# Ledger of designs, part 45: VHH binders against Uncharacterized exonuclease domain-containing protein At3g15140

Target 1, 337 residues: Uncharacterized exonuclease domain-containing protein At3g15140, of Arabidopsis thaliana (Mouse-ear cress) (q8w566)
Amino acid sequence: MASAFSAFRVSLSRISPFRDTRFSYPATLALAHTKRIMCNSSHSVSPSPSPSDFSSSSSSSSSSPSTFSLMETSENARWRPMCLYYTHGKCTKMDDPAHLEIFNHDCSKELRVAAADLERKKSQEFNFFLVIDLEGKVEILEFPILIVDAKTMEVVDLFHRFVRPTKMSEQAINKYIEGKYGELGVDRVWHDTAIPFKQVVEEFEVWLAEHDLWDKDTDWGLNDAAFVTCGNWDIKTKIPEQCVVSNINLPPYFMEWINLKDVYLNFYGREARGMVSMMRQCGIKLMGSHHLGIDDTKNITRVVQRMLSEGAVLKLTARRSKSNMRNVEFLFKNRIK
Key: E = the ipSAE of ESMFold2; O = the ipSAE of OpenDDE; V2 = 0.75 times the mean of E and O plus 0.25 times the DockQ between their complexes.

## First folded at step 18 (VHH; framework vhh_6qgx_2)

Design r04 (from p08 with E99Q; at its last look DockQ between E and O 0.02; V2 from the best seeds 0.00; counts 0 for: pae E 6.9 > 2, placed apart)
Fold by OpenDDE, look of step 18:
Structure r04 (fold): chain B 337 residues (1-337), chain A 124 residues (1-124)
Amino acid sequence: as target 1 above (337 residues)
Amino acid sequence: QVQLVESGGGLVQAGGSLRLSCAASGFTFSDYTMAWFRRAPGKEREFVAAISRSGGETFYTDSVKGRFTISRDHAKNTVSLQMNSLRPEDTAVYYCAAQWQGKWTGEPSEFEYWGQGTRVTVSA
């Protein structure tokens, strides 16, 4: 009994290509004629009334008690963590009062300078300092920068990007991020915002140009600005290594920098092994999370502000050779090795 | 409007159990770390437990480890706290809280949204 397997030929009905009707909406350029209403401010000169009588009333000098104006101790505004979505231009909660209460969206307010801090400040060779503290073991994971005005010591702006590794496996990345940023509760924002280092450099160069700190049409370094690092590793070693990994040229603005450790050594006559050591020696409280690059950059900035307020002059400490960018000349005789 | 509504509080004898529940609404529940806090009479609000966005990680204050279990249900937008082996020292108002992003230290100031609380009383 030959079971006739009836081959149901499913007829593939030809779905007809729907015609792309190009609705040409006409761009009616409505020239809104802004009528300048000239408000004629009629200056009615009301007349000066007469100088009536000098009655000599004996002003009993009631010694009003000097109300010791309790200087409202400026309630040390409770430190708030920076919104990391905001630093990436991706904050969607700027209309949420609860979010605005918890997170800081203004870096300049956190790093205020008192007028008294300017009294001993010296003139600087640069108008701006770009404070940087990179995070990442194998590849860069975080690229944070703060601009400090060398005249006012105020923070002008920040650039902050999480960086997605390109050579590491996804599993290795996820494990590292979980261990580093997961412990800080910021692993999600890292995953949501992290971009390849090449794109970080592109966005950074746009940001530098917006601040008149660098021009891509010039093969020159920073315009009247210098990088400030806590050690040589960030700019000397890590950035060139990452450029190789990302298959990009070393940007020309990374040719020279200021190692704050070397400046610190020469200014105070004492060694500091790192940021925490400098802060401790200067009596500066560490704020934020250690090993979160943006918080560490802020803490380094606090040290910069303190040193400037005490009369330090921040000079270049290292420069790459023009003939061989791998060779670095150290400009300070007394330096931390 | 954002709402966190706690339930399940009550009077229980020492050694007893309670299950607290918090119903979340008005926000994307899956985007938030959820936590329980408590405030005992005359004390400050303290961290009790938290659960990650995915529910894969949990955190506990030392005094409740091994006794309390935090869980979440994404389908119901709820976070729960199973409390076993209750002690008089666990007597407090328990609050549900939510955190979207930022630092994780377990400080109350890091949490954007809060419930009204549910009272737990453990009798000796």
Scores: ipSAE 0.421, ipTM 0.776, lowest interface PAE 1.3, mean pLDDT 88
Fold by ESMFold2, look of step 18:
Structure r04 (fold): chain B 337 residues (1-337), chain A 124 residues (1-124)
Amino acid sequence: as target 1 above (337 residues)
Amino acid sequence: QVQLVESGGGLVQAGGSLRLSCAASGFTFSDYTMAWFRRAPGKEREFVAAISRSGGETFYTDSVKGRFTISRDHAKNTVSLQMNSLRPEDTAVYYCAAQWQGKWTGEPSEFEYWGQGTRVTVSA
């Protein structure tokens, strides 16, 4: 089977649309036109009448999905990678049919909510959840956030940026980006779009204000919303470290958060120490690339949606001390340590 | 289903060397950051070393820098810890751990899978 294995490996390497030059962006000129990120989530109005009153013999769809789940209702959708220029608000090919056929431009793909998913949902203390999963070990390299409506569980919007380190040599950056993104073909998108963390925060604050989630008059946290993380590290440790590197003050909206792992432990009565464990325990199929923070954020969102649909109430699990920003108060007695 | 199996622990004199090995199965090894943690008697687990998915980046706690070397072998699905110039303070149970993609952290709660540990005892 060596020959078949070799052909299989080559074929898999050729699947990635990010390596296909027919569908790659031209350099710098295409990136001069910044565009807004918009998710195409539908906010359906539920109709009153039943559509099943009329019986007519017609062929059923030929698709037969191999798995099913309460929250995974996209049985007929062909998965396509997201356009990573689009997720950064920088796609200039929205009118190109060939581009649209290859790349997904709907941030809510794989995150659709069926009416049955709302039957056991409980009231939440927040109107919105901001699901965040940072990437980057030395400095942050990717900053993705999805807004989830706490009442409908629908995705409202996405904020996504690649982040350019400011304290690494150009050689170190190139090695790191090739190692992380090169096999996916995402390294070019990163080089074309990455901006310094200070600028990411500035753009993020504009985006938060556009959604009425925060402004400079907001004292602590977010307006009727909370960050949701898979673990404490991202907001507890990585954000403050990056703020020091970037010579900015810790933003006040990062003073409190929901660690999904702690909510998960208390809701199900079992530990899951990572996203993959949560998804396996819930029977949720992992979607997208294991190497992209936006795909991780979407998968964490699918766990959030599952938990909400089963009656979980997401509450703050941690907040910083105003007198010592390095001190974190953990609000759940039963938590993962 | 998922297994991390440590080996190579034992009794060694101060100044000596040991090589720990961790065999991984039941998951896609190349998608995981691998790390070693240790627990000394009466203490909490503490970070020792980590290695990125590609093996191109390594991280060490200060007390082991220059003495320990972490490495991984994608063909064998193995992560190793070469421990040189051992000191009595290195006496602990050493655990192999895996985190999906991994953003480097010293927090054990961020690691999804754990081995059962291998005992290292360094005598004076």
Scores: ipSAE 0.116, ipTM 0.618, lowest interface PAE 6.9, mean pLDDT 78
ESMFold2 (binder alone), look of step 18: mean pLDDT 85; pTM 0.874

Design r05 (from q01 with G102N; at its last look DockQ between E and O 0.01; V2 from the best seeds 0.00; counts 0 for: pae O 5.7 > 2, placed apart)
Fold by OpenDDE, look of step 18:
Structure r05 (fold): chain B 337 residues (1-337), chain A 124 residues (1-124)
Amino acid sequence: as target 1 above (337 residues)
Amino acid sequence: QVQLVESGGGLVQAGGSLRLSCAASGFTFSDYTMAWFRRAPGKEREFVAAISRSGGETFYTDSVKGRFTISRDHAKNTVSLQMNSLRPEDTAVYYCAAEWHNKWTGEPSEFEYWGQGTRVTVSA
């Protein structure tokens, strides 16, 4: 019984050649004749007057060799980019002099406080401030924090993690990272170091405990510390959204925070829309790369240090309701909306 | 696409000279240290020479010091190896390689890109 293998001739239908209509848009050569105004500034060279003959009286005063105390000219330490592998605990070049010359591995040196900056500082309600500036539109991409001592205004330490999205496709992640961190030349570091947000939270809680800022055995907030943000979005909106995406509970230490914009408004009586606006108004130079979270966190810290040096008191500006964590109470009457 | 294309290999007598060239494309040439490696018959690949990103520093294996000179041209994205006083023991396939250096964080531990190699044969 000869089984007839029916050869299905798949008919190659003729895909018709779509006509390339070359729309010849006419290049209008607008010859803008920029008139070079030759400002002939005739600077008249006034003649330098004659050297009068002052007489040579030779008094031999035995000037004791003043011990020129070599005031070590505080070499205005040239700003250096921070080693981002170092911030992740992954730097392998701490013994390389060339690497140590190019990159900063000490955040506290970059954010030094002068003794004069402490003269007008007031007592604070908290001993420590945790300055935070999150990066990421869809999911969190960067989680940077600096600890500021409220008494000394010095930076104590930092926590920095790149965050790998968990709900985005690999292609979407790569495109997003190329567009954000690729432009900064740090996309490779991101790919080498980025971890899921759940793991970031776990490592952050270990770091908080090492600094005595939080205890996992307490369902309470930070120990004598407060988060400082540039706006409400980071802690109010982004952290809870990411917790849902990552299928984790909202950490209890994200229940209260200080919005620096609200403190700024009440202290100076002027509105600032963001970090750059505050820095401009305060005459603080922006350092590092804008939209790199660790550099923006440092810049926010500079604003915190300035405000403290001028006598600002940083108070809680927002608190989540215990009955419904989605409800936020704003504690300042005058606030940026 | 990233490409490293070596040229300038050939047959030369002992005491002779050759100039190898490597043309780089598909990556930011200025962000990479460039190097030459070689593999002799029956041996492992070995380092020969490297040049820093700026071209200000050069490194050589001991056996080629004083005979070989590495250089780079940023305008052409090329790396060259001038080889003088060639010896039979210099007979190998020579490979161009690129090591990335991040301007913010440092360098990777490994060479990222490799050429296909060019053959150098030194006769006695």
Scores: ipSAE 0.025, ipTM 0.268, lowest interface PAE 5.7, mean pLDDT 86
Fold by ESMFold2, look of step 18:
Structure r05 (fold): chain B 337 residues (1-337), chain A 124 residues (1-124)
Amino acid sequence: as target 1 above (337 residues)
Amino acid sequence: QVQLVESGGGLVQAGGSLRLSCAASGFTFSDYTMAWFRRAPGKEREFVAAISRSGGETFYTDSVKGRFTISRDHAKNTVSLQMNSLRPEDTAVYYCAAEWHNKWTGEPSEFEYWGQGTRVTVSA
């Protein structure tokens, strides 16, 4: 039995009746997508497929050779890319040992918490942190989120979507996606799964409600939770710009956030201006070899976990004004400028 | 240690040209978007130009479009800014900067590594 289901059911006792009658989306289907992804480190075993002779049946799963050569290394340094169909709740190969050997289907991999890590940890103002790192230049192309339990530091779940631009021609999209994702073999997953930003928000809100993090009856922000970003741009600037492009209102849960760089500066008394700098200063090895948003989100989460284990208290660093949503108040005087 | 070292600044007449160079070390150059910022006397840092990790995409602030060209050389780990048709308002200290997250922000706070700057003075 997964402990994530146990935590989810305890939270259900405080759920208000959900009345989402003004949003048109298939709530049942969206909930099925999110329930397939459980970050359960206590039951994770590394898949160990038989040597050789998976030839004809499994060859399609490894038809993209770009990452395959790295995955043929010895047992000592076995990093595997996440299955991006799995992160979207769409993997149909969960029972295939050859597929499981090539692709990681455990969102807690590289994010495990040991008992010693909790010894210096302090109480937090939030029950959960939602770590987010958006990707895209003109429009958002990737929307990855990891939930971290603030008490245990464990990764609870993920929400991951590729986002289809709505203001670019199909020709321009195809050229851009091939250029960005083609060498990684990710362009096919992107084309198979990418949906418009409005639909991503609709599915995200269902997922938030499933975790009792937000619903239509929730006040400003998230229920006992906060977004954590590496920098202000994602939530301060990119989300509102994307909402205008997508003809949707700015969701109320994006009214406040934690810029990890500002907390880092104040906790360690030293400046780190980005994810890589924070990781180098902490001696944390960078995992993942390319600028895929879910990999960056996992790396940022490893910094969060390190900071929590050393006694950091993650507090809100920025907040929007309800009277003027473009006005952002910065709550730390000492911040990255 | 990470280093970005600018060179090529100096005094030039209006209408003239200058080429800035930035030598990068201590990080994987091909993983970063590279940019130039400038700070005019009495003003804040402002974005000038950026070039993607691969070199396939470039971005320019409006006032320099058609006059400045950013380029990068992966064999030498350098980024360059060719500045043509220089004007007195281009007078500034020019800074090389690097950004991991491919967000194209143009905000100095989002850039991870910075050079010390090289001074460009354009006389009337």
Scores: ipSAE 0.486, ipTM 0.798, lowest interface PAE 2.6, mean pLDDT 79
ESMFold2 (binder alone), look of step 18: mean pLDDT 85; pTM 0.872

Design r06 (from p08 with E99M; at its last look DockQ between E and O 0.01; V2 from the best seeds 0.00; counts 0 for: pae E 19.1 > 2, placed apart)
Fold by OpenDDE, look of step 18:
Structure r06 (fold): chain B 337 residues (1-337), chain A 124 residues (1-124)
Amino acid sequence: as target 1 above (337 residues)
Amino acid sequence: QVQLVESGGGLVQAGGSLRLSCAASGFTFSDYTMAWFRRAPGKEREFVAAISRSGGETFYTDSVKGRFTISRDHAKNTVSLQMNSLRPEDTAVYYCAAMWQGKWTGEPSEFEYWGQGTRVTVSA
């Protein structure tokens, strides 16, 4: 007795195409006549008098240490936020003058070095520094890197990716992104561009190879380059944790790094708790949005450029053990704990 | 999958007590600071209490100090809020939240994981 399973043909009802109501917003050209109020205020400042006294005070020429202000070259070019679609290779508005006026698309121009800043610069052990500042608590949310030429102190290039968590719930991700990047007005860009950490590493390795900074066929670290961090957390702790979450091996180029805080302590003889503290102590103005990884990486780069211009030598501060990658050797005697 | 599931909410008279519980799963519970937040009708979400990763340090908003006690059980992956001497102004939806390592500031944006909430109603 062959039971005839009646195939219920669920009739796909044709949902009718909702009509494109073209709301014609009327372009009311309100010509607001800004009246030039000529405030003529004539204040007659009175000529108060002559007193003569000649006192010959010996001008002890206290040679005020010339605070070599990194001369912001006087082009009053108003700081502009970087186009984050551009940093991801996804900007479609490079031909839009209004977009080019609002957003920066050249990181090297923002981090210019004056010729005078090179006068006290010392030779470095590395030819390139890879400045990094990771964002994200549970999982990495942002992976920003700037390349600094150790000879010229100029920024050569950048690598920037937003990172999509893989273990967090979608609700948790959305809430975190709203709280962090929503407040900065860049949550849309994050949602449009964020990729899994595994893919970030793959794209980063291609970028490293394009700059001759790393070769996948070598079990070795970076070629004539070193990571520069603001603290040990990024490379010591966060990268290995994320590799476990993403089910990938720790990349071999994360075996050693320069903690700028330790270099700062040894060079200046004073402790700085973080980026903002270093910048304040050095008289460097913070630019951009704090806790946006790409802007913080730029600010750390400004500290690197200042330290180099004052004659600092950036040396490795930490190295992973080859026998146990969880063990880190700290190479500086004096370090921030 | 990461989950925070609140329980223990309900109706209570003024001066009464309730114990809220939050069951955590899908993450390493010992690596997270746990907290309670609340949202009263027509108000914004506010911080109530937090407990450090080890459980050795606790934090409270001023209005609940001496009345509320936060605790955690690492074996059960739970955080609890004992609420005593309840007042009508404590009426809210209470939310469990988790923050991975760092300095707590009491800002909701610092917490990565959130529960769906449990309703507490205190009658006059």
Scores: ipSAE 0.039, ipTM 0.259, lowest interface PAE 6.0, mean pLDDT 86
Fold by ESMFold2, look of step 18:
Parts: C-alpha cells; structure tokens; sequence
Structure r06 (fold): chain B 337 residues (1-337), chain A 124 residues (1-124)
C-alpha cells in the first residue's frame, strides 16, 4: 500500500516573525500589543501604633508643603507594592479606588527602559531572559519569574506563585511562614494562594508554552531563552532537592542557566557576593522588600538591565552533565568560587 | 566623609527616661538601615534596636521591648532612641550604626559605619 512517505522539514530557529510576535500577555486580552504584566504586590496588616504603614517621622515633621510638592510633581518617586492577589487571579478589589491607590498593578514602573539605554547594548545569544529568585530554604515557598526581552530589555510577563510545602506538618509550615513572611506582611496572601510545587510546575509549563519558551518535546533547556539567577543554588541545588521531595522528575528546562554573579565578575572585573552588593556597586536603589522573592527578582532584573545597557553579553555559565544530571559543568573559568 | 554623631546620653535614676539622637552626614541617609548597639562595662557590643530605610519596620532585643522606641527623621537625617523605664542594667555606651540597604539579620559585622558612642548611666 501507499507508505514510506517521510517528509522531513528542517526549519531555522529564530527566523519566523510569528515566533517573536506569538507571545501571550495573559494579564490583558487587548487586541493591540501591550507590555502589561501581572500584579504581585503585598500589603501589611499590623503596624504600630496604627494599622497603616506610613512612617511616624512624617507625622513629626513641619516641612510638609515642600515635601508634598516634590512628591506630587514626581509620581515615579512614590513606590507602591504590587498586589500579590492579582498575580493569582484572586484580586477582588479591582473596582476599589482606595485599593488601586495603595497597590501597584503595573509591574513595569520600576523596570522601564529609555531609548538611550539601547545605544551601547550588544546583541544577545537568546531572545529572552527568565530572571528567577526562589525563596524558602526548607521547601520552596515562592516561585517568581520575570521574562525580559533580550533585544529591548523590557519586561514581557511575570509568573509568580507561592508554594505550599507537602512534607512538613501544619504546625511547622505555620512557623516557617511566620518566620519568613510575617515581618513582610505577606503571610495572609501566602496562606490564601499557596499551592504544592508539583502544581506550580504544571502551571509554569502551561505558561512557558503560552510564550513558546518550551514544550514537552524540548529535550534540553528553553527555546531561545535562558534562566538568569543570582548564584547557582536555586537551580543547581534547590530545584533538584524540591523535585525529590515532590516526587517529580527534574524538568529539562532546568538543565542550564546563567549565574549573574559570574557574568558580573567578568564584565566589571570585580566581585559581587550577592544582589545587594551588585546594586550598591552599580548605584541602583533597592526597591521593595529584600527577601520577598518577587521584589528580589525585580531588583535582579534592574541589575540585568543596567548590565545590558552597558554592553554586557549574558551567556550560559552552568550546564548539567547528560550522564549524571546532578553533576554540573561550569562554563566560565573566571567565576565566583 | 561619613559621620554618625550620638547625643543625649547622661546620668538618670532608675525608672527615668532619656532620648538619644544620632545625626548622620556624608551618605544618602534614606539608603541606610539604622541601628543602636550598646556596650556595658566589661561586655561585648550587643544589639538594641534597628529601623528599616523607610522606617516601616523596627526590631528590638527582648530586654528593651516595650520600653525603647527607635525612630528616624529623613528631613533632619537623624535616628532617635526613646528610652523609658530605665534600669541599672541599661547602663552602657550606646552606638549608632548604619548598614547600606538590605535587611538586618542580627550580625553587627553587617554595619559598615559606627558613631563614637554616648554614655548612659542609670543609678539604682
């Protein structure tokens, strides 16, 4: 019978215009292209002596008219936390003007790119960078990802989930969450939204597919994209540990990554031991709460944007061995030890 | 040049109050977490209180909770420590300290700038 038809089409990657225009922006369903990103901010519940988070020093100052005029003329000087319920589709206050005034629902405000920032930028080997900063030392508690367009440096989208431990007692979880998030005021959002790591991975893979960054047939890594992290621990060590705890296979997209510390060392000729050091050395203000994963991820992204604008080329720094995926090959000879 | 200058120390009887002040110069004050430490006679420096860059978070050692209040004033570049219900064991030299951005984790080595100290003596 009619058999032996074998049509083999070889397609060059990164050629199709549809590939670079097929990205999804789930936070908006608008017809026109937009750079909208999902909300991921928090709110405090119990400050002293009132439930508000305003500083007591502002009530003790007599210079209010001059300071208010400066703040009123510069909306970008006033930082507001992102609404973390919004990123999980659970914000019930989108019609509340007081809520919208307190919480930012536009994650690009602290991450905007000026045209002049592109003048010294060099072409990159990837179309996108996925900036990640996991939180949680016992089990993962927070899984935040920002997509950065490597050509424009603009933020494309955000994936953010709080993660619920499954091998800890309820009492141990409550103590862990209070210790980690109680002082940040996000423990309620965590309890309302956290899901098991296996489910986070399932939702993450749907999100990756919506952006054409990975599919089930992808053997290794991401499609024309790379993870960027501050240090190796998150992807090298914590992800495999959590996969064992959660009884899932190590996802193939976690087989290679960019350690920003190594790129930083080679680009500037100086060491930075962490995010705060990189920001201080570059003169970048810390925004939001240090140790809240999404705020740290945004701050790391601001370092990435600064480095790109100055001509850095972000290359893979680490890759797992195919013979033993627990073994890691470091690709930079000059690296943070 | 960075300077942290403490003032407001002195001699007070038990149950009394003092307010310490620390004037900061030579750096962008709003970029720094500020703290008070103290050194009692014959002891090492110990943490007393810390306040975040914005002033929205405060931390206290257990022995001073409910008695001491840390605050900051960005218009005057000052950090203050209101000390109420003073006890003889609060007798110490009190130091103002500054840490560039980031969150206090309990280690005095994280603080890069220190004042010269102001002496507080609480009489039984």
Amino acid sequence: as target 1 above (337 residues)
Amino acid sequence: QVQLVESGGGLVQAGGSLRLSCAASGFTFSDYTMAWFRRAPGKEREFVAAISRSGGETFYTDSVKGRFTISRDHAKNTVSLQMNSLRPEDTAVYYCAAMWQGKWTGEPSEFEYWGQGTRVTVSA
Scores: ipSAE 0.000, ipTM 0.137, lowest interface PAE 19.1, mean pLDDT 76
ESMFold2 (binder alone), look of step 18: mean pLDDT 85; pTM 0.874

Design r07 (from p08 with S52T; at its last look DockQ between E and O 0.45; V2 from the best seeds 0.00; counts 0 for: pae E 2.3 > 2)
Fold by OpenDDE, look of step 18:
Formats: C-alpha cells, sequence, structure tokens
Structure r07 (fold): chain B 337 residues (1-337), chain A 124 residues (1-124)
C-alpha cells in the first residue's frame, strides 16, 4: 500500500524590491586652518654651581633585578570594559558621555608600550602578529583577533565577532550562551551581534585585505604576518572542525602559526600550560573577564609584548602539510606536548 | 597554592561500585572544566570523563559510557566520579584534572592542574 505523500507546493510569494533611496550626504570640505603656535623656548642659561667634593662612598649597589614592569603607564585610568557593540562596528552611543565613561572604545590605549620596552626588542621575522583566542567548544562562539606591530609592539587594530552556531539547536545555543556569556552580562550583545562562521570568515578576509595582510588572489598565507595562539587547539583543531560544520574550505592563511606556549618554553626554559600560567610567571596582571575571548586575546597580547620586550623572537611553531592538511608538522624540537 | 586532592579509591570486586572525589583549592573552581583521567599499569594516561564549568555538559570515553557519572559541586569545590559496574580493565590510578580555557580534546597536555591520583583496583 504505497502511501502517496502529497508534495505541498508552498507558493514563494515575490516580495517586491524596496527602492534605493540614494541619500547624497554633502561633502562639506571644512578646511581647518591649523595655526602653528610658535612656542618661543627662552633658553635661560642658569649658572653652573661649583663641583663640591662628593666623597666616593662605594655603596655596593646590589643590582636588584630590574623587574622590567611593562609600565602600565601610571595614568590611574580605571580599567574599563571594551564596548562589544563597538568591536562589531555597531555602537550607536559614541555621542553619549555616560557610555564613553563606562566603556573603552580604544584597544591601543589599553595595551600601551613604553619606550623603555623597545630597548631589548629584537628584530622579528614577521612585521605583524595576529593574536587569536577562539571561544566555543562544540562550535566557535567568538572570533577575536588583535594585530600587533612587531616593530613597535603596539596594537594596530582588532577584529572581533561573535559567532552563531549553525548545527546546534536554538535551545542548546541559548543554554550555552546563558551559561557562558550570561554570567559575564554580555549575552544580549552576543544575541544582537552573532553571525554564522562563514560570514565571519568573509568579513575577516575583507579586514585582512584592508590591512594588506592577505590577498584573495593569492593562494598564499598571510603577508609578513603570523597568527599567534595560546596552544595549538585554536588553529590546529577548532578552525578545521568549524570549517567542516560550516561547509567551507579551510582558509589558506591558517596553514602556519606560532604557539606562544612553545615560544615561551624555549625563551624562558620553563613550561606554562596556559595563558594564566604565563601571566603569573611573568608577573603580568590579568585584566578583563575570564573566558571572554576578546579579553583573553588582550591578555595573550600582554604576554607577547612582554616576551618581545625581553628579546624573544617569535617564530613559526607549526605548519600544516600541503599534501594532507590534517597533518601538522611541529617546528620546535622542545615543545609542550 | 593550587591543589587537587583525589579520594575514594580502593579494592573492589568486578561488578562493584566506587565513588571518587576530588577536592579543589587555590584557584577559581567555577572557571575550570574538571576531568578525570586514568593510567593503567604499562599504559599511557587516558581521558575518562569531563564536566563543563557550569556542570551543564558531561563527556565520557566510550568504554565507561553508561557506567560512570561525573558531577561537580560548586559550593564544595569538588568533582566526583561515580563508577558502577566496574571491570578489571578499569584498574588504574585515577587523576583529577582542571582546564581553564575550555579548549580540550581529552589530551593530558591540555589540562593545567593535576591531582596526585587515587588507585582503583578491580579484582576478577
Amino acid sequence: as target 1 above (337 residues)
Amino acid sequence: QVQLVESGGGLVQAGGSLRLSCAASGFTFSDYTMAWFRRAPGKEREFVAAITRSGGETFYTDSVKGRFTISRDHAKNTVSLQMNSLRPEDTAVYYCAAEWQGKWTGEPSEFEYWGQGTRVTVSA
């Protein structure tokens, strides 16, 4: 008895194309005349007082190891959380003084480098480091990246996206988000901003191109840049898994990376199993919310800046095989296993 | 100082039950995924079970599915492993472990903190 399942032809009603209202914003060329105020530096030559005979008491200056504190510039500026709508390009409160008081909108100010931090810095193989720390166990939930200039150690820019899972049920997503980002009070921002991973990759590639870090026309990796991770999991395991889930090819710029743990081990001669361990050993204060990917990325960046300031050279630690992208070659002999 | 202290190991007959407990101190317990590993004689350390930070999800190696149950108590900073229907092949030193990032695949190197272990022996 062949039950004829009747194919209900749902009629796709043609929703009409809404009109292109060309708002012509007028380009008012306000020529702001920068008046060069000539500050006349009057050189008052105050007279050289006489060389009094300071007796050379040979105080054995015990060279206390200069705790090279990355000078958190002493502006007692109270740490402020970053506006996550701003990191997504969706902040509508840039004219609200109360909002600007509560939230940080400048990542570079948070990760300032003192001139003294550059004194021991060595030349790097790469001009830029892309520090990344992915969040999400089943699927990626957060995709944060900071660009660090390898010459100045300054943060150049950030890319930050919340990622909406595509294979998880809505109920499972909501429960996961409530448990993770709800506890941080940022679940609303996640719901308002989260996009599919495929779209994150598309927007990321645009961002990479805007920074001259990658060209779509080249099947090659990053231009004079390298990813920096805290562990191998992010790029070795999670990115490929997510690409399968999202039904996209693995982007070619994820073929090589720098595991900061391996660099740390070789530079300091001691193991650190995670970000918090590295920060503790380096005497770096953890800032921000735990398990918020953008804050963790900033903390990893602080470790990068510290290591660079102490003369570390960040080299590739892992490379995918061209013949089999699942095979990873580890380039450091001494590595955290 | 970070400490993980396992307890509840012992000798049990095949088909019997044990409950392992791990007391955590010196770190923010709620920020960590907690796991159990085991090392049998002459074998490598292997993943047994894990529980997420919130306790909302649990993971098990295939050989223990349906027999073992991992749980956590945030008020006591403890993680437990209820082991039922024990088999001689479950004989091992069991270790409590903690992972902060939530970035693990069951590899021991992914876990930051470890206990000293508790011995479980299952007789035939």
Scores: ipSAE 0.376, ipTM 0.721, lowest interface PAE 1.6, mean pLDDT 88
Fold by ESMFold2, look of step 18:
Structure r07 (fold): chain B 337 residues (1-337), chain A 124 residues (1-124)
Amino acid sequence: as target 1 above (337 residues)
Amino acid sequence: QVQLVESGGGLVQAGGSLRLSCAASGFTFSDYTMAWFRRAPGKEREFVAAITRSGGETFYTDSVKGRFTISRDHAKNTVSLQMNSLRPEDTAVYYCAAEWQGKWTGEPSEFEYWGQGTRVTVSA
C-alpha cells in the first residue's frame, strides 16, 4: 500500500455514467436493506430545571442559576460517541439504559437550530443539502451523508455505511482497519457492518428515492438538492476512482457539487483551506474524538448551518461536462487552489 | 497560531544526504496526515512524501522512492524527510503540509496547513 494515489488514478472518459443499467437496484440487494435513521426534530427536553442541558437552542439565561461545580463540568465530560450500529440501522441495544448512557443515538446532536439562527438566513436555490465526507486512501472505507433542510437548517436524516475494500487482502484490510479505527473499538463495528461499495451505492439510491432526492429517471444531479463537500477531492476524484475499482458506472448524482471552501472564501472574503480552519475562524468548537467520517460530516454541517444563519447562499461550485466526464468545470472564479 | 516550521535545508553535493525537519504547533499534530511537497524553479508544487496519522503507512512519489524516507515523532510534534542519494533535479523549496480527513489526496488544495518552505540546492 505504498501509494494508493497512483494505483487508483483513472480517466473518467472510460465511464458510462448516465444510463447504465448496472446502477439499478436488484431485488436481492433490497432484502439486505437496513433500517434507515430518521433524526428527531430539534430536541428539547420537557420543561426542566437544568437549562445547561440544551445545545444551540438553549435559553441564554436560566430561571435560576446553575452554578454548582459538579453541574458546570459534567456537560463537557459527557460527550458520547455516536452508536455506529445505530447509524446503520442495526442497533439491538436501544432498550439498554447503560448502552444509551455511553452512546449517542441522536444524529442531530450538536446540530440543533434555534429560531434566532433563521433571522438572517436567505432563501436557497435548493431544498436540501447533502453533506458528505468520504474516508479512505486506497478504497473508500466510510460513506456518511447528512441531509440538511435548506429552509429550516435542521438535520433531516443520515445515511452511513462502512465500506469493505475488494482489492485488498484480508490481512491488509485487518491491519489497515486496526490502525485507523482500533483506538476506540470502531474496528469491530467496521468488520461487522462493512459492505462492498457497489452495495453501498445500491442502498444509497434506495435511500435517495425514499427522500425524493433522486430516482432512476433523474439523469443528472439531485432533485432540488446538492451535495456539499469540504474540498473537491471526494466527488471529483475519489468517487470516480472507486467506481472503476468496483466496476460500476459513475452515478449521475455525482456530476455536480458544492465545495464549501469556495463558498466560504467568497462569502467571508478570507481563505480557509480545510474544515478545522473554517471552524476556528467561525468560533465553532470541533467535536468528535475518533476521526470518523460521520464526525467530520457533522462538523462540516455545523459550518454549513453557521454560514446559512449569516446569510450565505450555497451555490454549485463544480460540475462535470456532459460530453466529457474527465472535464470538471469550476463555476467560481475565486476558489481554493 | 498554527505553525509548520521547516528546517534543515541548504547546499548539498550530488550523491549527498540531507535531513529536513518540520516542527508543528497550534494544532493537534496526531490528528493529521503529514506530507512534504516541493516546488522546483518555474514549476508547480508537487507531492514528495506523506505519512499517516499513526505513522504506520508512508507514500512516496516515484522519483524519490527508495531514496527518501519520511518519519514522524509524536512526542516532539515533528515530521522529518531523510533525503539520500540527492540529485540536482531534487533542487527545490520543500514544504511541510498537513491534511485532516484520514485520506491521502496528493492535491495541494486539500492540504489545510503549510509551512513557508526550506530551500534545498543540490549542486553537480
Scores: ipSAE 0.518, ipTM 0.815, lowest interface PAE 2.3, mean pLDDT 79
ESMFold2 (binder alone), look of step 18: mean pLDDT 84; pTM 0.854

